# Ledger of designs, part 25: VH-VL binders against Translation machinery-associated protein 16 homolog

Target 1, 180 residues: Translation machinery-associated protein 16 homolog, of Drosophila melanogaster (Fruit fly) (q9vxy4)
Amino acid sequence: MTNLRKELEKCKHPNSRKTKALGKKARRQNNKHKVRLGHAIKSNITGEKLSWFLGQIDEGRTEPLRPQELEDLIELYFTRFDEELEQINLKQSIGKHRANQHAARKDVITMTLEKERNEFRTGGLELMNLCDPLKLKMLRDWDGSALSVQHLKLDLVSYNMLQRLKEQSKKKETSEQMET
Key: E = the ipSAE of ESMFold2; O = the ipSAE of OpenDDE; V2 = 0.75 times the mean of E and O plus 0.25 times the DockQ between their complexes.

## First folded at step 15 (VH-VL; framework fv_ersodetug)

Design c6 (from a4 with heavy chain Y53S Y59S, light chain Y31S R98S Y99S; at its last look DockQ between E and O 0.57; V2 from the best seeds 0.00; counts 0 for: sugar tag NKS H57, pae E 2.5 > 2)
Fold by OpenDDE, look of step 15:
Structure c6 (fold): chain C 180 residues (1-180), chain A 118 residues (1-118), chain B 112 residues (1-112)
Amino acid sequence: as target 1 above (180 residues)
Amino acid sequence: EVQLVETGGGVVQPGRSLRLSCAASGFTFSSYGMHWVRQAPGKGLEWYAVISSDGSNKSYARSVKGRFTISRDNSKNTLYLQMNSLRAEDTAVYYCAKDYDSEGMDVWGQGTTVTVSS
Amino acid sequence: DVVMTQSPLSLSVTLGQPASISCRSSQSLVSSDGNTYLNWFQQRPGQSPRRLLYKVSNRDSGVPDRFSGSGSGTDFTLKISRVEADDVGVYYCMQGTSSPYTFGQGTKLEIK
């Protein structure tokens, strides 16, 4: 980026074919950089989320999660900022003169949680379906790097999806009991 | 001059209750959070409770949670500590301290001594 | 809980010489607002604690300029440029970034 800027500064005529070409190239590079940065940020956020879920699963667990277990885990995930919010509230309540000192962070947390809860309730939270033994194994074998997140096959896990899985499990149990 | 004066200390048996008071003067009491900090004989300082300026928010150390209650009466410029189920390890000088804009305790009282012994 | 570790626990200094006390936290004390809520307290023999510094390096009113604080993240230092007789006592660091508030063990300063 520094070289293109220097070249543009050397261009005497803003409307020259060369100047226009360099300007277009600079814009393309800047856009590519923005896209890469956006992708990196997204990968990092996803990596943090997956790391959190991995941290909640016992290291020796080989069996997939039951749909209810995954639902409980997702609900627990939505409480991951509770301690931080409590601390912010405490500090705000003690320091009356600086009531807005933590407002930005609180807002970001609140917005994040609202978005995640809405996703889970509607289209699904981007996550690995840990009720699938193959997905659980993939998560366990993951090196925890944001760079390798792209190699993980993510699912959209919704509340409705988990309810359907629960119903299917009950039907299977009932059918097996009738055959015995 | 900002002053804090603790009262209510004494000798009590294990399992008993005691209520400490801290009288504040020289500043707008209702505008500041307040803390309780204790110091066992020959030991360091230990924080164990804080209350917001309006009394709506409270936080406790794990060691005293469920046994101690911090409260305040802004009309009387007084901070309180209700101590229940007292133990020998609760023996200490108890200090009330004024918070300054969540930056920590800027003013301390002289302390009141609590001794828990059989 | 954040553990605060002071070193040394005792310090003997000659009058007029400098003193330095270290305080280390088990985690970063940088708050979400970008501030670091580290305090230093002085407790003279038979007296109540007195705050010397807040937010790492800010001196309270009436605190001599011979007292200074520095550090970031997890490592902090209290310095006394020239120790005086009245500086005898115990010094504590305290973090207020997260609840519960936690103190260091204290450092006893004596004069040789």
Scores: ipSAE 0.520, ipTM 0.812, lowest interface PAE 1.0, mean pLDDT 92
Fold by ESMFold2, look of step 15:
Structure c6 (fold): chain C 180 residues (1-180), chain A 118 residues (1-118), chain B 112 residues (1-112)
Amino acid sequence: as target 1 above (180 residues)
Amino acid sequence: EVQLVETGGGVVQPGRSLRLSCAASGFTFSSYGMHWVRQAPGKGLEWYAVISSDGSNKSYARSVKGRFTISRDNSKNTLYLQMNSLRAEDTAVYYCAKDYDSEGMDVWGQGTTVTVSS
Amino acid sequence: DVVMTQSPLSLSVTLGQPASISCRSSQSLVSSDGNTYLNWFQQRPGQSPRRLLYKVSNRDSGVPDRFSGSGSGTDFTLKISRVEADDVGVYYCMQGTSSPYTFGQGTKLEIK
């Protein structure tokens, strides 16, 4: 039994400031455990992708992402192989006899990123739409298991969808200004 | 018959610059990557830099990034280390080493001594 | 940076007896190409380092077969089956899997 579990078991007043603080601490620890357990339990393309996005969100954040924030995270996701590609390029260049060293891995990375960028620019990537507060809550409540991923209702998040959401935000601001 | 010979070491004051050279012979220099490694007096080995065979790719230890520059002249079979803003902790023997296809440093030079003191 | 830890840091061995030096890395040394870039170097007193083994267990030319290497992932061992007088010196492991490349702190081998 952990120190946090023992403290929660001693509390009989669930609405006290101390009990609420312990509950918040437990939720933060559970989120960190979900992300780590998901990475440690198994490799799954969808589960790893969702864990990556969850790991980029502040532990205490409850408001949905702005469309630009989600677009920025998706562009950041496309750079996730940059360090590995740098190491591959260095090793390939060390001697001209070995220019094809790591070529298979480099090809897999290249094809993966090309496919993902094309999906984003067309019909969309399979993600949780983190601009929707319900979807953000579902992702934060997810236990990190690849099995439970199949019960999540994924969205198709595309470049065009995000541009449309930005335009809706601008139109709402214009409408509020005209109301006077 | 493969040989690496470092030169350019000496005594310098803190804040000054020094350029080390490594003359290569007995192999096709332009086909291999090259490294610099240092060893402070009485201490262990520390890797500092690598350069690709054509000079287009370089990597550095974090402790020297921005102060040291590795380079090569394949027409002269020579590797260089430009050391700027020298500090007392840069006092060491500096070795150059040949890299066989990223498998590590298979041939080493004799080393050249750099002493940084006021 | 990948930390390389050697044990022991000093070893005193009777002539003709075996010696074993351990090297542990803070991360797996298996590269994306499936190779493990773990090398061993010997530095005799007053001399430049010499590579003994590369990619864990491959002996360099001219290295006697009484030197052997083993290990995987994060744990590696250099063994000398019968120590000779000429084996006196400092032994280093080094990882070449991920730049910045890093050495262990060294193991000094002495003859009793």
Scores: ipSAE 0.422, ipTM 0.775, lowest interface PAE 2.5, mean pLDDT 85
ESMFold2 (binder alone), look of step 15: mean pLDDT 91; pTM 0.930

## First folded at step 16 (VH-VL; framework fv_ersodetug)

Design g1 (from c5 with heavy chain D101E; at its last look DockQ between E and O 0.48; V2 from the best seeds 0.63)
Fold by ESMFold2, look of step 16:
Structure g1 (fold): chain C 180 residues (1-180), chain A 118 residues (1-118), chain B 112 residues (1-112)
Amino acid sequence: as target 1 above (180 residues)
Amino acid sequence: EVQLVETGGGVVQPGRSLRLSCAASGFTFSSYGMHWVRQAPGKGLEWYAVISYDGSNKYYARSVKGRFTISRDNSKNTLYLQMNSLRAEDTAVYYCAKDYESEGMDVWGQGTTVTVSS
Amino acid sequence: DVVMTQSPLSLSVTLGQPASISCRSSQSLVYTDGNTYLNWFQQRPGQSPRRLLYKVSNRDSGVPDRFSGSGSGTDFTLKISRVEADDVGVYYCMQGTRYPYTFGQGTKLEIK
């Protein structure tokens, strides 16, 4: 999250530096800059998410994740703010005056996690389906840059989708055992 | 007028325990968090523990977690540090310090010396 | 843990001359409330530490105005505009943004 804040600070002054004496041309370039900035922010957030998931997979692993493994990884992802929340709760609690104050950052985290859990339990989180060997290969081949992340075709990964994939895996195992 | 006075230091053998006290005066003790900081002979300052104003929340440096316990008695305006399983590396001057709104440690005591030697 | 690195570790300064001490953190000290919890402490020989500055540049009561602090993010500076005999001691920076609180190694100031 500190990366996002720094990226926004880095871009804070681009409009003043892009201004030129050619008014119409400068206006068109300013509009393109605003569009590129919006893309860069969204790509950076998505890129950070995908980098997190990639970082949880052993470098030597070549097989796709089992549905339970992906589910466990998503649940682990929901705990990513635990350390930050511990720091906020502690710092907020130290003195009596600050303990009576509202912690805006804590509310933002709570809302974010509530939204993500709801998405997972309904229509799905926007992720790479790492149970698909092609999607795993695409993620591993990705250069890690925010610029290229928008070319990755994301999936909607839901709790129900993962339960269905678990059932499909059970049926495949049963069929293989019968034919041996 | 804000004053902090540490007591309870002394010479102890490794593996033994000590309890330090920090007597506070000149401010509303129960409104502020408190810290313990130590300084080994000839070395720099090292932060070790904090306790919230009401005692409900505590945090410890990794090196002392499980061995040291910070506590307070707001009715006596006193901060405590219980130090168990003492090691030679715990030899230091121990300071208590007052927190102000998590802005840092604004008032320090004079320190009490703990020597752990066989 | 946030690592605080001071430079130099020792200063030898002529009376009346300026002194400057650098402090660098391993990560940004800007907290979620927009404040930067960087403190400076002075420890005279045989004495307890004394806070000089808090939140980068705010001087505590009774601290002479020849002490000033500056910096942002990860790079901070303590300046003494004119060193006096009473300034002998060790100076520490400390971050209070993230637990555990951490100090720099200290900078010993001596008078030539």
Scores: ipSAE 0.618, ipTM 0.864, lowest interface PAE 0.8, mean pLDDT 86
Fold by OpenDDE, look of step 16:
Structure g1 (fold): chain C 180 residues (1-180), chain A 118 residues (1-118), chain B 112 residues (1-112)
Amino acid sequence: as target 1 above (180 residues)
Amino acid sequence: EVQLVETGGGVVQPGRSLRLSCAASGFTFSSYGMHWVRQAPGKGLEWYAVISYDGSNKYYARSVKGRFTISRDNSKNTLYLQMNSLRAEDTAVYYCAKDYESEGMDVWGQGTTVTVSS
Amino acid sequence: DVVMTQSPLSLSVTLGQPASISCRSSQSLVYTDGNTYLNWFQQRPGQSPRRLLYKVSNRDSGVPDRFSGSGSGTDFTLKISRVEADDVGVYYCMQGTRYPYTFGQGTKLEIK
């Protein structure tokens, strides 16, 4: 990026064919860089999320989560910043003149939680369906790297999805009891 | 000059109550949070309570939660500590301290002694 | 709660010699704003505590330049470049990053 900028600065005529070509090339490079950066950020966020969930699962657990367990875990996930928010709120409230201190962090947390909760209630939170034994195994076998997140097959886990799974589980249990 | 003066200390029996006061001067009391810190005889410092500048928020250490109540009267430039259900382990010098923009306690009082003994 | 651990708990120093006190926290004291809210207090015999340093290394008004603070994350140090007779007392580190605030055990500084 530094070389193209230097070359552009050497161009005497802003409307020259050469200048325009260099400008176009620079824009393309910048756009590619932005896209790559965006992808990297997304992968990191997803990786952190998955790592959090993995950290909540017992290392010895081989059985998939029940739908209710996954729901409870997701609800717990939404409380992951509660202590931090409490601390921020407390600190901001102590002195009269610091009311806006740490507002940025609080806002980011609040926005993130709102987004995630909304996703869960609607289209689904991008996560692995841990009620699937194959997905649980995939997550456990994951190396924790943000770079490898792209190789994980993520699901959209929604509240409604989990409710459907609960209903299906109840039906199976009832059918098995009738056959015995 | 910023000054804090604690009063209300004394000797009390276990289970009794005591109210401490801290008179503030030399600064805009209503703009700053206030803390209580205690020091048992021959021991270190223990933080146990904070109150916001307007009294709307309070936070306590686990050791005193439910027994002690921090409050303030900004019109009187006074900080209070209501201590209920006093125990022998509450025996200490009690200090009030001024908060400085959440950067810690920049000014301390001279302390008042509370002794809980049967 | 964040546990603050000071070392040593007692220090005997010859007049004019340097002194160093360590303070370790059980958790990082870096707050979300990037600041580290570590304080150092001095308590002279029979006196109330006095703040010496805030945010690791900033001296309060009237604190001699002999006192300096350093450190980051979980490890902090108070240094006295040249100990004087008036430096006798107990020194405490305190974290103010998270409530409840917590103090170290204190370090008693004596003169040999």
Scores: ipSAE 0.734, ipTM 0.921, lowest interface PAE 0.6, mean pLDDT 93
ESMFold2 (binder alone), look of step 16: mean pLDDT 92; pTM 0.937

Design g2 (from c5 with heavy chain Y100L D101E; at its last look DockQ between E and O 0.67; V2 from the best seeds 0.64)
Fold by OpenDDE, look of step 16:
Structure g2 (fold): chain C 180 residues (1-180), chain A 118 residues (1-118), chain B 112 residues (1-112)
Amino acid sequence: as target 1 above (180 residues)
Amino acid sequence: EVQLVETGGGVVQPGRSLRLSCAASGFTFSSYGMHWVRQAPGKGLEWYAVISYDGSNKYYARSVKGRFTISRDNSKNTLYLQMNSLRAEDTAVYYCAKDLESEGMDVWGQGTTVTVSS
Amino acid sequence: DVVMTQSPLSLSVTLGQPASISCRSSQSLVYTDGNTYLNWFQQRPGQSPRRLLYKVSNRDSGVPDRFSGSGSGTDFTLKISRVEADDVGVYYCMQGTRYPYTFGQGTKLEIK
């Protein structure tokens, strides 16, 4: 990126064919860089999310989560910043002149939580369906790297999805009881 | 000069109540949070309460939560500590301290002694 | 709660010699703003505590330059370059990153 900028600075005529070509090339490179950066950020965020969930699951657990367990875990996930927010709020409230201190962090947390909760209630939170034994195994076998997140098959886990799974589980239990 | 002066200490029996006061001067009292810190005889310092500049927020250490109440009267430049259900382990010198924009306690009083004994 | 651990708990130093006190926290003291809210207090015999340092290494007004603070994350050090007679007392580290605020056990500094 530094070389193209230097070359552009050497161009005497902004409307020359050469200048335009260099400008176009620079824009393309910048766009590619932005896209790559965006992907990297997304992968990191997803990786952190998955790592959090993995950290909540017992290392010895081989059985998939029940739908209720996954729901409870997701609800717990939404509380992951509660202590931090409490501390921010408390610290901001102590002195008169620091009311806006850490506002940026608080805003980011709040926005993130709102987004995630909304996703869960609507289209689904991008997560692995841990009620699927294959997905649980995939997550457990994951190396924790953001780079490898792309190889994980993520699901959209929604509140409604989990409710459907609960209903299906109840039906199966009832049918099995009738056959015995 | 910033000055804090604690009063209200004394000897009390277990289960009794005591109210401490801290008179502040030399600064805009209503702009700063205030802390209470205690020190048992021959022991270290223990933080146990903070109150916001306007008194709207309070936070307590677990050891005193439910028994002690921090309050303030900004019109009087005074910080208070209501201590209820006093125990022998509450015996200490009690200090009030001024908060400095959450960077810690920059000014301390001389302390007032509370002794809880049968 | 964040546990603050000081070492040593007692230090006997010859006048004019340096002193060093360690303070370790059970958790990182880096706050969301990137600052580390570690304080050092001095309590001389029969006196109230006095803050010496804030945010690891910043000296309060009137604190001699022989006092310095260093460290990051969970490990912190108070140094006195040349101990003087007036330095006798107990030194406390305190974390102010999270409520409740917590103090170290204190380090008693004595002169040999």
Scores: ipSAE 0.737, ipTM 0.923, lowest interface PAE 0.6, mean pLDDT 93
Fold by ESMFold2, look of step 16:
Structure g2 (fold): chain C 180 residues (1-180), chain A 118 residues (1-118), chain B 112 residues (1-112)
Amino acid sequence: as target 1 above (180 residues)
Amino acid sequence: EVQLVETGGGVVQPGRSLRLSCAASGFTFSSYGMHWVRQAPGKGLEWYAVISYDGSNKYYARSVKGRFTISRDNSKNTLYLQMNSLRAEDTAVYYCAKDLESEGMDVWGQGTTVTVSS
Amino acid sequence: DVVMTQSPLSLSVTLGQPASISCRSSQSLVYTDGNTYLNWFQQRPGQSPRRLLYKVSNRDSGVPDRFSGSGSGTDFTLKISRVEADDVGVYYCMQGTRYPYTFGQGTKLEIK
């Protein structure tokens, strides 16, 4: 960073070919920093989410979740802010001045949940498909670190995907009954 | 001068009821939340209840939930605590306190003593 | 509930000497608005409590500037730079970040 700034200080003419080249170089370095920060933030958010789901599964369980179980767990995940929302609503309501103000954190929570519900109902939430026994084992073997979360292969888990898995379970049950 | 004055304390038998009042003056009572805090003889402070400025929202400590009711009458600048099914462990000095936007309890009353004894 | 732990619970101080009281919370007291709702109260013998400090370090009107507060997150300190005779009493920290509000056990300050 110091050598790049020093080179720019040496340039007297803003439109020279050298000055324009140095400007592009500085922009590329700033973009690389923003990308690295973005990866670190996403990894931490993903790690917290996966830790939440892992924490809901009994430690001794080795069987994959049924599609309905995963759907129920996702719906439970959407309620994770209920206690915080109650605290915010209480604190905002106590005095008249604060009751007339907008609560920024409440807005962030509301928008986050709205986005997550929309993602679940459309292209899917970025999760591990815990209906897959290999994915469940991978999550259990994960050390819980945000640094290592990038090595977990995530899925897009949607409402429609879970309904299809329920349909396949019903068809398989029916076919097995016919064969016996 | 902002003042809070509690009244209604006394000696009562276990299982009986008592209503405490807190008269407010020197500020716009209807703009502020209010609290009840108690202090058993020789013990520390313990928070028990809050009510919003308009009375629409209330919260209670677990130990008194279902037995105590906080209320207010903004036309009379008065806060109330209805205490039912009193127990010996409810013996304490009871304070009312003013809140401002959850900055803490900035003004306290002098307290009223409740003694529950058979 | 947020547990508030004070140390020491009793303190004997010579007039004119400093005093320091520690308060630790079981979880962060930073609220979603960025404020830390840690308050300090003084209760002189035979009197009702009086708020000294709010939001960690802000003194109430009429509180002498020899009282100061510091700390962040879960660890907080009340300091009296020069103890006077009128400072005798019990000092409480309290958190107002989450309901129910909770107090520390109190620190009794005595003059030697």
Scores: ipSAE 0.623, ipTM 0.865, lowest interface PAE 0.7, mean pLDDT 87
ESMFold2 (binder alone), look of step 16: mean pLDDT 91; pTM 0.920
ESMFold2, look of step 17: ipSAE 0.519; ipTM 0.809
ESMFold2 (binder alone), look of step 17: mean pLDDT 91; pTM 0.921
OpenDDE, look of step 17: ipSAE 0.735; ipTM 0.922

Design g3 (from c1 with light chain K55R; at its last look DockQ between E and O 0.71; V2 from the best seeds 0.69)
Fold by OpenDDE, look of step 16:
Structure g3 (fold): chain C 180 residues (1-180), chain A 118 residues (1-118), chain B 112 residues (1-112)
Amino acid sequence: as target 1 above (180 residues)
Amino acid sequence: EVQLVETGGGVVQPGRSLRLSCAASGFTFSSYGMHWVRQAPGKGLEWYAVISYDGSNKYYARSVKGRFTISRDNSKNTLYLQMNSLRAEDTAVYYCAKDYESEGMDVWGQGTTVTVSS
Amino acid sequence: DVVMTQSPLSLSVTLGQPASISCRSSQSLVYSDGNTYLNWFQQRPGQSPRRLLYRVSNRDSGVPDRFSGSGSGTDFTLKISRVEADDVGVYYCMQGTRYPYTFGQGTKLEIK
């Protein structure tokens, strides 16, 4: 990026064919860089999320989560910043003049949680369906790298999805009891 | 000059109550949070309570939670500590300390001694 | 709670020699704003504690330049470049990143 900028600065005529070509090339490079950066950020965020969920599952667990267990885990996930928010609020309240010092972090946390909760209630939170034994295994076999997140088949886990799974589980249990 | 002066210390029996006061001067008391810190004889420092500048928020160490109450009267430039159900382990010099923009305690009082003994 | 561990707990130093006190936290003291809220306090015999340093390395007013602080994350150090007779006392590190605030055990500085 530094070389193209230097070359553009050497161009005497802004409307020259050469200048226009260099400008176009620079824009393309910048756009590619932005796209790559965006992808990297997204992968990191997703990786952190998956790592959190993995960290909540016992290492020896081989059985998939029950739908209720996954729901409880997701609800717990939404509380992951509660202590931090409490500390921020407390610190901000202690002195009269520092009420805004930590506003940025608090805002980011609040926005993130709101977004995630909304996703869960609507289209689904991008996660792995841990009620699927194959997905649980995939997550456990994951190396924890943000780079490898792209190889994970993610699902949209919603509240409604989990409710449907609960209903299906109850029906199966009832049918099995009738056959015995 | 910023000054904090603790009073109210004394000798009390276990289970009794005591109220400490801290008189502040030399700064705008109502703009700053205040802390209580204690030091048992021959021991280190222990933080145990903070109150916001307006008294709306309070936080306590687990060791004193439910027994001690921090409060303030900004009109009197005074910080208080109500200590109930006192125990022998509460024997200490009690310091009030001024908060400085959540960066810690920049000014300390001279302390007042509380002795809990049967 | 964040546990603060000081070392050594006692230090005997010859006048004019340097002194160093270590403080380790059980958790990172970097706050969400990027600051590290570590304080150092001095308590001379029979006196109230006095803050020496805030945010790891900033000296309070009236604190001699002989006192310096360093460190990051979980490991911190207080240094006295040239110990003087008036430096006798107990030194405490304190984390102010999270409530409850917690102190180290204290380090007693004595003159040989």
Scores: ipSAE 0.717, ipTM 0.914, lowest interface PAE 0.7, mean pLDDT 93
Fold by ESMFold2, look of step 16:
Structure g3 (fold): chain C 180 residues (1-180), chain A 118 residues (1-118), chain B 112 residues (1-112)
Amino acid sequence: as target 1 above (180 residues)
Amino acid sequence: EVQLVETGGGVVQPGRSLRLSCAASGFTFSSYGMHWVRQAPGKGLEWYAVISYDGSNKYYARSVKGRFTISRDNSKNTLYLQMNSLRAEDTAVYYCAKDYESEGMDVWGQGTTVTVSS
Amino acid sequence: DVVMTQSPLSLSVTLGQPASISCRSSQSLVYSDGNTYLNWFQQRPGQSPRRLLYRVSNRDSGVPDRFSGSGSGTDFTLKISRVEADDVGVYYCMQGTRYPYTFGQGTKLEIK
């Protein structure tokens, strides 16, 4: 990427065929860089999210989560910004001038949480279904790096999916009681 | 000409109360947050409390939460610290300080000494 | 709480020579608005503290330009290009990025 700036500086004629070719090459390299950056950003975001969920599970636990436990973790996840929001609200309130100003970070947090809650209530959050013992083991075997997160097959975990899993657990429990 | 002057320090027994005052002049007091900082004898500085410009928001260090109350009277240009259930470890010089746009404490008072001893 | 660590805790310098004080934080001091709320204070013997620098490198009014600040993230430095007799006292770094505000232990500056 550093070579493109030097090549453009050496062009003698701004609109020549060579200068136009260098401009097109620079645009193509910038677009490819943006795609690679987009993949890296998504991997980092996903990696941070999965690391958060892994950190909430006891290190010795081998059994999959119950549907209610996963639902409780997701609700806890939605509160992850509470301390930061308290700090922002406090810092914004101290002086009169700052109290009248926009806090961009607070807006980003608010929009992020609104989007995540909506995803959970509709098509689902991109997570691993930790009610599945294979998925729990895959998450525990993950080294925590953003590079390796792309090898993990994510699920869409929704409120409705968790309610269905609760119903399946109740039907299994009822059937086992009737067999005795 | 910005000035902060603390008063109300003295010698008190453990478990008793004191109220510190900080008189402000030379600036629009009601536009700025205010802080209390203390310094134990021969020790460093320790931040303890902040109050917003309008008094609507307050925050305390863990060591004093529930025992100390920061307040202000903007009509009198005065900041207060009510200190209850005083302990020997509260012995210190207490400074009030003016906040400026959350950049830190730009103006400090001269301090008032509180000694808690039996 | 953010822990602020100063080094050295005591400094003896020859009049007219430079002095350097380091301050390290236990976590990044970069706030969500992009600013780094790292301040330096001076406390001369028998006096109240005085702010020297705010947001790492900005000098307060009346602070001589022989005082300068630098650093980023978690590592910060206060430099005095030529120490004068009036510079004796204790120097503190402080972070104002998150509550509670926290100070370093202080660095006592003496003329030898």
Scores: ipSAE 0.645, ipTM 0.877, lowest interface PAE 0.7, mean pLDDT 87
ESMFold2 (binder alone), look of step 16: mean pLDDT 91; pTM 0.934

